# Designs tried in a protein design chat: VH-VL binders against DENN domain-containing protein C297.05. Part 12

Target 1, 138 residues: DENN domain-containing protein C297.05, of Schizosaccharomyces pombe (q9y7q7r449to586)
Amino acid sequence: VNEIPGWNDVDLYPLFRALSIPNILVLFEAALMEAKVIFLSENLGMLGYASQALLHLLYPLTWQGLYIPVLPRRLISCFEAPCSYIIGTLSYFFHMDDVPLDNIPLVVCDLDKNSVSTFGKIVRLSRSLRSKLQAHLK
Below, E stands for the ipSAE of ESMFold2; O stands for the ipSAE of OpenDDE; V2 stands for 0.75 times the mean of E and O plus 0.25 times the DockQ between their complexes.

## First folded at step 3 (VH-VL)

Design sa16 (from s6 with heavy chain G50R; framework fv_socazolimab; at its last look DockQ between E and O 0.27; V2 from the best seeds 0.00; counts 0 for: pae E 4.9 > 2, unsure alone 70.1 < 75)
Fold by ESMFold2, look of step 4:
Structure sa16 (fold): chain C 138 residues (1-138), chain A 119 residues (1-119), chain B 109 residues (1-109)
Amino acid sequence: as target 1 above (138 residues)
Amino acid sequence: EVQLVESGAEVKKPGSSVKVSCKASGGTFSSYAISWVRQAPGQGLEWMGRIIPILGIANYAQKFQGRVTITADESTSTAYMELSSLRSEDTAVYYCARGGYSSRWFDPWGQGTTVTVSS
Amino acid sequence: QSALTQPASVSGSLGQSVTISCTGSSSDVGGYNYVSWYQQHPGKAPNLMIYDVSKRSGVSNRFSGSKSGNTASLTISGLQAEDEADYYCASYTSSSTYVFGGGTKLTVL
């Protein structure tokens, strides 16, 4: 009977299609702490849809950092921004050398491989809360 | 192929400000970050700050916070560094340099702009 | 403390090898941080020689970089008179800033 506002099936489906629930929770934890999030895919549409779905996971919070769901190769200097961001780019052009690491944690998510890599310390939700959220999302 | 050309030497009085330009030539001004590095006579290199022109976002070394402003005009492929409240210890050569996003190094460098602060 | 420490000077004879060290914290040198090296002759702008452990394109094979723990090293083999210059290391810090070492004056004896 209880549904989480903003977590309806239509808005979140792109993430569930691409990623396991544990990986989705890592993205959620990263976004809550205003980390840097990079989405990778060979599919331009997926970059947009997954980025938008992550924003919907944050309801009722709004994203205050940079938001560039599809970043072309010529603009890779945007990864140097000294602030939180959600940026998506084609996996073919992406190299970790493009991303300077700083005090803000980084999460790199390959949507095509259900892969989430974390650099720096992501604060995890309590075990109880993670279990409740995992059950709700299934 | 890209070359960075800086504006000419400046002589300034204490308390004034200086604005040095850095123009890219020999290619399209791309999405590179532009840094400013200074060197006082007989001293080492000191990074001041940088800008990401496409975002208009700059950040600075803590020593220069509040005194330096770095801007860019992407349409002219030109970056600017303005240093205010000049002191005699700000006498230095000021370099612009390209880099930061995929390489984490500086290449190429401008020829340097000498700024002399004296009464 | 996050500054990079270099020896103030180093010397070597023609044809020999010299190594210049650059030591910092794990947040400046260790881990995933890149260290780059620059050569500067008097009156000229710095010139990139090494980025991380790789030589910049067009730089002599006599220049090599290495990194171990919190120390990066620049090695110049087959020392020539033109190698006499100031050498700086630099790194990108965890605070989204760049820092330079204090510089090392190489004297060719």
Scores: ipSAE 0.212, ipTM 0.713, lowest interface PAE 4.9, mean pLDDT 83
Fold by ESMFold2-Fast, scan of step 3:
Structure sa16 (fold): chain C 138 residues (1-138), chain A 119 residues (1-119), chain B 109 residues (1-109)
Amino acid sequence: as target 1 above (138 residues)
Amino acid sequence: EVQLVESGAEVKKPGSSVKVSCKASGGTFSSYAISWVRQAPGQGLEWMGRIIPILGIANYAQKFQGRVTITADESTSTAYMELSSLRSEDTAVYYCARGGYSSRWFDPWGQGTTVTVSS
Amino acid sequence: QSALTQPASVSGSLGQSVTISCTGSSSDVGGYNYVSWYQQHPGKAPNLMIYDVSKRSGVSNRFSGSKSGNTASLTISGLQAEDEADYYCASYTSSSTYVFGGGTKLTVL
C-alpha cells in the first residue's frame, strides 16, 4: 500500500519505535542535504538499527558522508570531522562540547527521549512532499 | 612526546610542484591531525590545511583549494604537503604541526622547510 | 589573507605588563572558544603559549589569555627580555578551517 517503491522491504521498526514521524522527517531532510547527524542512545543495538534505517530511507540515494554506527569513546574526536556524517554514540559518553559547530548543519537525535535538536539551517521538504512521506510512513 | 621532522630545503622553478614531508615520531600518529602552515619571508603565519589520518580526510583553506594536496602514510607515520603551479609568492618556510583535530591548537611544530621558487 | 587583526607592534618595559589583541568576527574568534597563541623567535618555529582562549601550555603564569566578544587578548606580565618575539593568535572558523592573526612584534625596552 506504498506509493514509494522499496520502502516496504526496509526494516524501519527500530526508528519508528523510538521516534515520532515529524522527528524522522527532520532526520531524513538532514540526510538529504548532507548534514551532520548524531544518534544518541544507552542501547548499542538501537544506534545500529536506527542509523541503518535512516540510510535505507534514502534509497535509491546512497549516503556519501562518513558513517560510524557506534563510535567508541576513544574516537570521540570524530565529531570534529569537517564533512557530513552519520555517527552514533552511547549517551553517557556524549557532550556537546566535543562537537565544534561549523557551516554544515547538525542534528542531534536522542533515540531514548524521542528528541531532535538542530544546529544551523536544515532545508525542509515542501509541505506537499512532507505530507506524502508522512502518509507513506503511517 | 611527539616530534615532527620535515624534509630538507627545496629550490623549484615557477610552474613546477613541490612535495614536503613531515615524519612523526615518539607518539600516536593516527590519533591527531597534521596541519601545514607557511610563512613567507618577513610575513605572518598562514594555515594551508590538515590531514586527519585515521579518517583519511583532508581539508584546506580556501586560498589553497585546488593547488594543495595533503596526504598521509600511516605505515611510515609521515604526512605530505604537495603544492602545484608554483609562483615566486610561494617562497616561504613551510611548517607541519600536530593539531587541528582532537586539539584545536598546534603543538608540536616541525623545524620548517624552506621552499624557494626562482628561475 | 590573515582574517584576524593584531596590532603590528607593541612595546613594554622590563617588569611591566603588555596586552596584545586579536580581533575577528562571529565566524571565528566570536563564535568559538578555540583561540590559541604562539610565540616565535627569529629563525625558529612557533611555540604554543595559550590554547582554548585561556589555558596555558606549560608556560609561565605571566602569560594569560582572555576573550570578550570578537576580541581575544594575550597579556604578558612581569616582562622579561626573553619575551621579545613575534606573537600570533589563531582561531577555528565556521568553515572547519583555521586562521592566524597578522602577528605582533613585542619589543621589551
Scores: ipSAE 0.539, ipTM 0.850, lowest interface PAE 1.9, mean pLDDT 89
Fold by OpenDDE, look of step 4:
Structure sa16 (fold): chain C 138 residues (1-138), chain A 119 residues (1-119), chain B 109 residues (1-109)
Amino acid sequence: as target 1 above (138 residues)
Amino acid sequence: EVQLVESGAEVKKPGSSVKVSCKASGGTFSSYAISWVRQAPGQGLEWMGRIIPILGIANYAQKFQGRVTITADESTSTAYMELSSLRSEDTAVYYCARGGYSSRWFDPWGQGTTVTVSS
Amino acid sequence: QSALTQPASVSGSLGQSVTISCTGSSSDVGGYNYVSWYQQHPGKAPNLMIYDVSKRSGVSNRFSGSKSGNTASLTISGLQAEDEADYYCASYTSSSTYVFGGGTKLTVL
């Protein structure tokens, strides 16, 4: 992964330690199509690392949606935003009932369980590109 | 159990303003949105607007844009709806209701406030 | 924005099933799964019955919601006398607003 100017402090290791490459690819694909992405963890720090890492992977593309690395419970209504977003929140307080489904696909990633749940259709990279990217991420 | 209690009935002259309050109790206030919906006699429900108290973001129906102001006081868990330049057609029961950011649902509802506009 | 389109009235006999339609556009009903249904008895505030198209809000399983395209539907099975009421659909809109249907009067025969 290329270095992003001014992002020397971005550490991809936590994300790659937490998630398998296939799951990271799903997140990448979701972000590329400007889907909704929710990160869950019991560790607030992990939420920050994960979201930053994802944005880093998108470089040189810039995320255009809502970006809230750590969403406090009091702002749970943000999940109802009818737009693309990358939001992290503590898994302990998260309920799927908090997130309505619309025409924008949703990807929910539990960083602690290395699990990714997809709601809606995610546009997937071609097998060739996926393999190439996977090899690059290793 | 969350309850919404609205202020009492109002009788207003045309051209005046009315401000209805909606106090939430028995649960969280800041995490949700408050919508205002009115119902004229014998008519259907009409959404007026919604506020997210913690964010201070309010959205209004185009019909009421510029004439309605929705505010909220988190310290008292109270939302307000002020309607200005009242006319006879504004005679209705005004409800507050709890919802989410996008008002994906309304529950619970206040008991309603009757506002009568007459000369 | 115009109200969502509902039939003015529907009727059914005790024990039968009825369906109330709610037609909008791709900017509301068709664009989001934010459709909700409310029951209102005379002189009372509306009560949430269904939210997010098909989720019941603590109501009888006789009430069910669905959506196809720009039309949402509320189905009430096993009609009972107490089901006689006005029913309103509602939906979020692309303009960050909310809109109600015109309402449907359900008569139980």
Scores: ipSAE 0.117, ipTM 0.740, lowest interface PAE 2.7, mean pLDDT 91
ESMFold2 (binder alone), look of step 4: mean pLDDT 85; pTM 0.900

Design sa17 (from s6 with heavy chain S31D G50R, light chain S96Y; framework fv_socazolimab)
Fold by ESMFold2-Fast, scan of step 3:
Structure sa17 (fold): chain C 138 residues (1-138), chain A 119 residues (1-119), chain B 109 residues (1-109)
Amino acid sequence: as target 1 above (138 residues)
Amino acid sequence: EVQLVESGAEVKKPGSSVKVSCKASGGTFSDYAISWVRQAPGQGLEWMGRIIPILGIANYAQKFQGRVTITADESTSTAYMELSSLRSEDTAVYYCARGGYSSRWFDPWGQGTTVTVSS
Amino acid sequence: QSALTQPASVSGSLGQSVTISCTGSSSDVGGYNYVSWYQQHPGKAPNLMIYDVSKRSGVSNRFSGSKSGNTASLTISGLQAEDEADYYCASYTSSYTYVFGGGTKLTVL
């Protein structure tokens, strides 16, 4: 279809304020292919808002993987989970050494820096679909 | 210190299933994984799979996919390993061990459950 | 994956040092610093000796671990009679699984 239902009723502003459209598209593509997504911020509220906005972008699809909007420090081992996930954590507690790089592609997004790092191959949307989504996001 | 106590020895016929239990005491059951490792007579150790109780996730070694199911009951701090379609080659000592998540090593180990598959 | 490669046996005299190798690939031993070593005496469950490549589990300082590329090593110095046992390495893999080495029988002469 040429219209994505539900976006009109969703507050996506936190994601748009933090990230460029190309970086949002990478996150959307990662979530669609059930990759691993890690959100980093020094602000707990941003971790919750950004991860929820990403889930809303998937409508009508429902995220089937593990979802932890703010990872408690005691549970840092959740980065080792043997499955797709969306996990947010405070950037000053984060170390890449805590994240095994494995068969599921990983996207690390620093919300405070508008930066997205990819590990493994993220399957890209077709040019026509990407253009339609970019136009809608504006 | 955490202790793991396994269920008693079993003798099973080919084609049947066996379910071994592993009860944890002391420490925090949910914070760690329970892995299952077997050892056939005179052979080496073979990792079968694990359960991460806090996440409700289990995964298995390729060799055992489709035949093994690992579950956990947090209310009794007990993990279970069920192996179906038993063959004589499944005769082994089956160990549970704490680890495979959070701890990427295995300690402590249960005492082992001997499963013998014979006709 | 098949088992990590260990020598089937090694031997040493009292007071000597021996090294047991554990060779895998970049998707296990080479890819992670999550190699552990276990000692098993006949009829007993394995005992953790080394974890995270080089950390001791409260065992004697005679036991040390290291890793270079795709090969991890367990070194036992000042061999004692009670060191005679089977030794296994284990590693995390890129498929979220664990794999053990084939095991090494250590004989103390």
Scores: ipSAE 0.348, ipTM 0.776, lowest interface PAE 3.1, mean pLDDT 88

Design sa18 (from sa1 with heavy chain S31D G50R; framework fv_daxdilimab; at its last look DockQ between E and O 0.29; V2 from the best seeds 0.00; counts 0 for: pae O 6.8 > 2)
Fold by ESMFold2, look of step 4:
Structure sa18 (fold): chain C 138 residues (1-138), chain A 119 residues (1-119), chain B 110 residues (1-110)
Amino acid sequence: as target 1 above (138 residues)
Amino acid sequence: QVQLQQSGAEVKKPGASVKVSCKASGGTFSDYAISWVRQAPGQGLEWMGRIIPILGIANYAQKFQGRVTMTIDTSTSTAYMELRSLRSDDTAVYYCARGGYSSRWFDPWGRGTLVTVSS
Amino acid sequence: QSALTQPASVSGSPGQSITISCTGTSSDVGGYNYVSWYQQHPGKAPKLMIYDVSKRPSGVSNRFSGSKSGNTASLTISGLQAEDEADYYCASYTSSSTYVFGGGTKVTVL
């Protein structure tokens, strides 16, 4: 087939509202590599919506890591998990010191600032595939 | 204050397995990991791994990968460490301690469980 | 598997200050501010004395202090007392998402 199934039938608006297309592609590449992804926002609803939208971008692939779109302060230790994850938390109580870096790459996305920071090596998609995806997302 | 109660001393033969328990009282596992640290007679402390009760996952030191299993029983607030294929150099006091996940230090400690492996 | 390097023993007279070193690598002591120190009396479980390089838990005397420079952490005991005679261990988080202890230092009060 010619188009990526499922992307036409999903609401990606929360990601497009918060992030530039290049930053969305970095999140997509990180998720394909089973990296660690952290979403930050002052808005609890946005954490949930953005996390769910990222899962929809992966269709038909299924996320197999930890998935905690709204992490309460008392469970901050989940950032130490030695596996891939998508975790969202309030930016107010988040500190990079809470996330010990290991051999799994990490992406930290502040949804309120359109900011994506990467730690470790993220493998990028080919330039032709990136161009096709950027056109499709518009 | 949280206290950690460990099972009693054990004597094992080489090739056997041992399963040591660590029961939390005065608190829960919900916010913290349980680490296991051993100390051979006259020797130093050696971190073996940790179990994270909320996530149900464990992370082991490379030396013990494949020989150790750490589990929890949430109904009894008890963590377990099982060490298989015992050798004489596994003779040690085995401690459980809260930490190694939500806190990057170990406090409190259990009193230790002596495991003796002899022929 | 690699232990952090500590001196085997350190001694001092009552009232003096002593310092115990704990040397690792950039993948543990040098790379993280997650160094802790433990006191162990014979037959007893370890007791946390210092965490996060330099912080004291409640109930630990201010005679105990910690610091770090490069790949080496230090525990200093000022006003040495007979009760300080014990084994002392440092520990650090590592880049492999594990923890490692030092080999231990026996402190003797002369």
Scores: ipSAE 0.061, ipTM 0.681, lowest interface PAE 6.4, mean pLDDT 86
Fold by OpenDDE, look of step 4:
Structure sa18 (fold): chain C 138 residues (1-138), chain A 119 residues (1-119), chain B 110 residues (1-110)
Amino acid sequence: as target 1 above (138 residues)
Amino acid sequence: QVQLQQSGAEVKKPGASVKVSCKASGGTFSDYAISWVRQAPGQGLEWMGRIIPILGIANYAQKFQGRVTMTIDTSTSTAYMELRSLRSDDTAVYYCARGGYSSRWFDPWGRGTLVTVSS
Amino acid sequence: QSALTQPASVSGSPGQSITISCTGTSSDVGGYNYVSWYQQHPGKAPKLMIYDVSKRPSGVSNRFSGSKSGNTASLTISGLQAEDEADYYCASYTSSSTYVFGGGTKVTVL
């Protein structure tokens, strides 16, 4: 696992505990192509860990889109931002009707259920790269 | 139940400025964006811009860039739209409307404010 | 910033179905599912009829429906009634972080 100054491996552990490697790879691919990523959890802390972990995995690439680790319900309109974003929100406040679909692919990840839903086309890594990353993440 | 109450009709001279207010009641204010749309007599709807109260971020149509300013007073749940350097073709009914950050929808609408620009 | 293209007028008899087209580009109608439709009676403020291409707000008759194909969105009014006589505007978000309306369509009930 990549290390970023100021970040420790403990920060990555919750994500890897919550999600399977294949699901993490989907999130990684989504982030690489600057898709929209929504993290759902009943645990606010988990949202922070998950988004931070994803950004960590992108190193040395820097996320250029909107980044809101924990989105309060009152700011639900942020989901309709017409740009790439990584947003976390409490699952029990989330409804897919809150998120319009556009030409930017969307990945919704439920951290509590280890589930990833994809809307639109996600550019996948080559099999070789995927295998290498998978091996590295294990 | 949400209502947008706009200020009254205005009569202005060319070159003057007008500031229209839009007070929201019956619901949340900071959770949504406020857009301004005008309609000249017998013409269609024209989007002027929108402001996100909670963030204070405004985006204006290019046509009005530099001439319009949208502001928010969260304490009174009121949005303002100021249009400067008025000319005769600015005569229109100006609407405020609640919407999303990306203006997915406008609902509800204010009743409109007639601004007449005449010499 | 050019307006979305709508027919100037559409007419139909009571009980008929009519469709209003709204044509944009891949930078607006074609690029996003942010199309909305508004009904406006004379001297009244616009009223939201459809949002997100096909979603209907509560209180809006199910006679109103929306769809999109490519760069063209459509509003269909089924079972046309006299009260439906009004101006209808489509609208969409644009890639330039702006919002654009169509030119409007006058619907006449014959």
Scores: ipSAE 0.016, ipTM 0.649, lowest interface PAE 6.8, mean pLDDT 90
Fold by ESMFold2-Fast, scan of step 3:
Structure sa18 (fold): chain C 138 residues (1-138), chain A 119 residues (1-119), chain B 110 residues (1-110)
Amino acid sequence: as target 1 above (138 residues)
Amino acid sequence: QVQLQQSGAEVKKPGASVKVSCKASGGTFSDYAISWVRQAPGQGLEWMGRIIPILGIANYAQKFQGRVTMTIDTSTSTAYMELRSLRSDDTAVYYCARGGYSSRWFDPWGRGTLVTVSS
Amino acid sequence: QSALTQPASVSGSPGQSITISCTGTSSDVGGYNYVSWYQQHPGKAPKLMIYDVSKRPSGVSNRFSGSKSGNTASLTISGLQAEDEADYYCASYTSSSTYVFGGGTKVTVL
């Protein structure tokens, strides 16, 4: 996987290519509060790169929930896990009916559409902190 | 078809702990979750929690949080439920059942283990 | 006691239809299509009769049917027979990723 010329933060590049900075901040906030995160893409490589980039954004914090970068269709029951998770799956196999909503907030991110949907309350960083992080990320 | 075989009846004193076993035959625990459900004499069914082997996690109903531990030995296909700090009102038949994850129902059920807490 | 509300008893004569209700909240019965029903004869383990609101396991008579409207699930037994006399329990998934049973209903066949 080749480095992109002129881009030295390759670990975050997949997220910035696919998602707007405001949407990245929602994912970051979700991960910080130990919510459930589902990544959708038609591209297997994008699922791995984007989820790893999200984990990298948390440093020095270590993700303690489930992490499945690409969920095989036969393991779709993993969406029922009663814990925080970061799970990626191919868009065409995904249905919301497979995800029982519980009291852990859920964020569904479609990497191909730059779309983030939230279910439940995601605790937002202060407007000031979000603005500063957005400026830093550029 | 999966069958669940439970350990025999237990008599315990208040303050003791009990560990009930549930051995699966005809399938492996990696294919399903095991839930524990109890029933006090003449009373209804009460879900205690489940162990999900494929995820390596167990979770419990709020009432039992801190007093119960559910574990699994995948090499022997045996699930265990340990209940601590027993009281007289813990006297019940304790069932293991397949389900509570992947299936949102419980089937099959073990025959039940009577745990009596007295004297 | 469990959190879901069932009538304590329901009775009927052979050949009649009876219905047992199971009422919860939007955080269990009303929030999910994950309701199951169990039959229990004295001294025996419960037997699954209905799952996912309305589905029957192989080997369960088509006289048993399930439905749900809002916060209330229902089990209907048509063509009531003597062997249907038992305790019946509903169960539902909850927003806490747990399960809750109903208090149980004693069905008497007159």
Scores: ipSAE 0.472, ipTM 0.833, lowest interface PAE 2.6, mean pLDDT 88
ESMFold2 (binder alone), look of step 4: mean pLDDT 93; pTM 0.951

Design sa2 (from s6 with heavy chain S31D; framework fv_socazolimab)
Fold by ESMFold2-Fast, scan of step 3:
Structure sa2 (fold): chain C 138 residues (1-138), chain A 119 residues (1-119), chain B 109 residues (1-109)
Amino acid sequence: as target 1 above (138 residues)
Amino acid sequence: EVQLVESGAEVKKPGSSVKVSCKASGGTFSDYAISWVRQAPGQGLEWMGGIIPILGIANYAQKFQGRVTITADESTSTAYMELSSLRSEDTAVYYCARGGYSSRWFDPWGQGTTVTVSS
Amino acid sequence: QSALTQPASVSGSLGQSVTISCTGSSSDVGGYNYVSWYQQHPGKAPNLMIYDVSKRSGVSNRFSGSKSGNTASLTISGLQAEDEADYYCASYTSSSTYVFGGGTKLTVL
């Protein structure tokens, strides 16, 4: 019944607590197409748990991009990386001016506000596949 | 304030390789991207590539892809640019420069390293 | 992508204004607000004048930057003798690389 081997409710709980299902699907679509994902929260634990939950959602696929669960303020040059990434940072240190936009699409997710902002084209899953995933995420 | 100091002038034969160093001082080496820009005699500036030292991720201009390798050693706060299969047209002043947080601009610049390729 | 197009030379008289253009495409100058300008005196490394299209790097307010479509411009007002130098523009590209303009020699008459 489970279409995605290795999933369990505990591993996905942080995403369900913070985000609506449509927003979780945008993050999943972004990760599948190897886009850039930035997580924002005022809570360090939430950044780690939510980003790990997203990686778990990809199983059995393994994230091939850069992964930094909590980025220190002094290392914001990491946002310049010309590759796919999942980076979390504290909301109060974040400014869009620090993130150069390129041909890799970017999704910025504010975990505290249940908001997702997209820059560039994120390829959506088919309606059929989205419906199947939605059933498993409920 | 960050200062960049480059290695000394080099004279190389065609077909050889050259490795130029750029040592950062007075600031945090790992916090910023380092780029390499060259300038042939009487010509303009040409971006060769850059590296984000903390990540070890380098990116290159297509013209130099396959001939240039940019690396960084965080323990010595030094970035390196190695250019292989040298030709006479590689004779130039080679600069390292620090990119800002977003790599949108170059400042400060090293003093430049003159590389002469002749037989 | 090709390098950015600048006029080879421009000239102006003391106290007047001069504008240097830098033309690219939608994949560099037109696509991003990440244009910078550099001044280079003979035998010296370039010096940052303007970044992010219009922000001054601590230089005189006689220097200003702007952009319209695929063309960025550097304007120098109240020309002084020491402004005589080569000027280069640079832009970020959609390939996460940088390209420079061909350079413009400014002569102060």
Scores: ipSAE 0.289, ipTM 0.764, lowest interface PAE 4.3, mean pLDDT 86

Design sa20 (framework fv_socazolimab)
Fold by ESMFold2-Fast, scan of step 3:
Structure sa20 (fold): chain C 138 residues (1-138), chain A 120 residues (1-120), chain B 109 residues (1-109)
Amino acid sequence: as target 1 above (138 residues)
Amino acid sequence: EVQLVESGAEVKKPGSSVKVSCKASGGTFSSYAISWVRQAPGQGLEWMGGIIPILGIANYAQKFQGRVTITADESTSTAYMELSSLRSEDTAVYYCARGGYSGRYYFDYWGQGTTVTVSS
Amino acid sequence: QSALTQPASVSGSLGQSVTISCTGSSSDVGGYNYVSWYQQHPGKAPNLMIYDVSKRSGVSNRFSGSKSGNTASLTISGLQAEDEADYYCASYTSSSTYVFGGGTKLTVL
């Protein structure tokens, strides 16, 4: 009935500028199933804006996991957290060796490269729902 | 220098609880995971659980679920392990250990160990 | 509730090499490059020797780690009397926990 609040806001633009619609759908699906999401960028502003855009995309759902828009290098142990999270970090400080692969699926998104890597099983939305969302995000 | 200093030896009765402390000095306490590992006399090492102090998030080995609680106090740089419903089989040396920098999945510094004896 | 499998004891002569195995499953040793090895002398806390294939600073080049499939190995070359100790492996697991091996007593003959 009404437009989804936040859907058409300017703060969604950084995510849409950095990532293709299919990659945004993977992030959306990961967040819906409460997976682990890591955002990488060499730009601090991009990390904050893109992660906030993902949280807005979930409305009216509220993210229940850990949220750290920019993780300092000294707090890298946060990647070991045995829970759902959305964590952003600068690309040059990031190594996959810092992130254990556990039973919670992980998505690593490089915002500067428009690349999404998945570890574990991300449950996909139905074909019908994915088609509708793709149409709305265009 | 990084140093982990544990509380003194304890003698407890079956059915009681024990709370062991681990005070960290040197380095940034909040930057590392702190784990608790026990060793019964003449037996091997057994991981009980660990905590990420800055997040207050703890995780436990299945064997100790419901009996162990690990907490941290960042203001005093101290981690705690409380084990309830003590049995004679809980007689062991209890170690705290640091999880290491940059999320590496190993234990690089260890406390001196706290002997807990459960006797009737 | 399962420990990684290590031989209870292993022995070697001075100057020779010995290998200690650590066997798990695809949800621990086989799934991760995060096996670590600890040396424990009687009455002392464990000391980190190896993590994956890397040595802790100050540890002799005589110690090396390797992994194939679900089995990690610690190899000690040029055995010396002070190497006599208990050795434990540990691994991260898919349940975001850690598990230790049962331990191996090394005797230097």
Scores: ipSAE 0.063, ipTM 0.672, lowest interface PAE 6.4, mean pLDDT 84

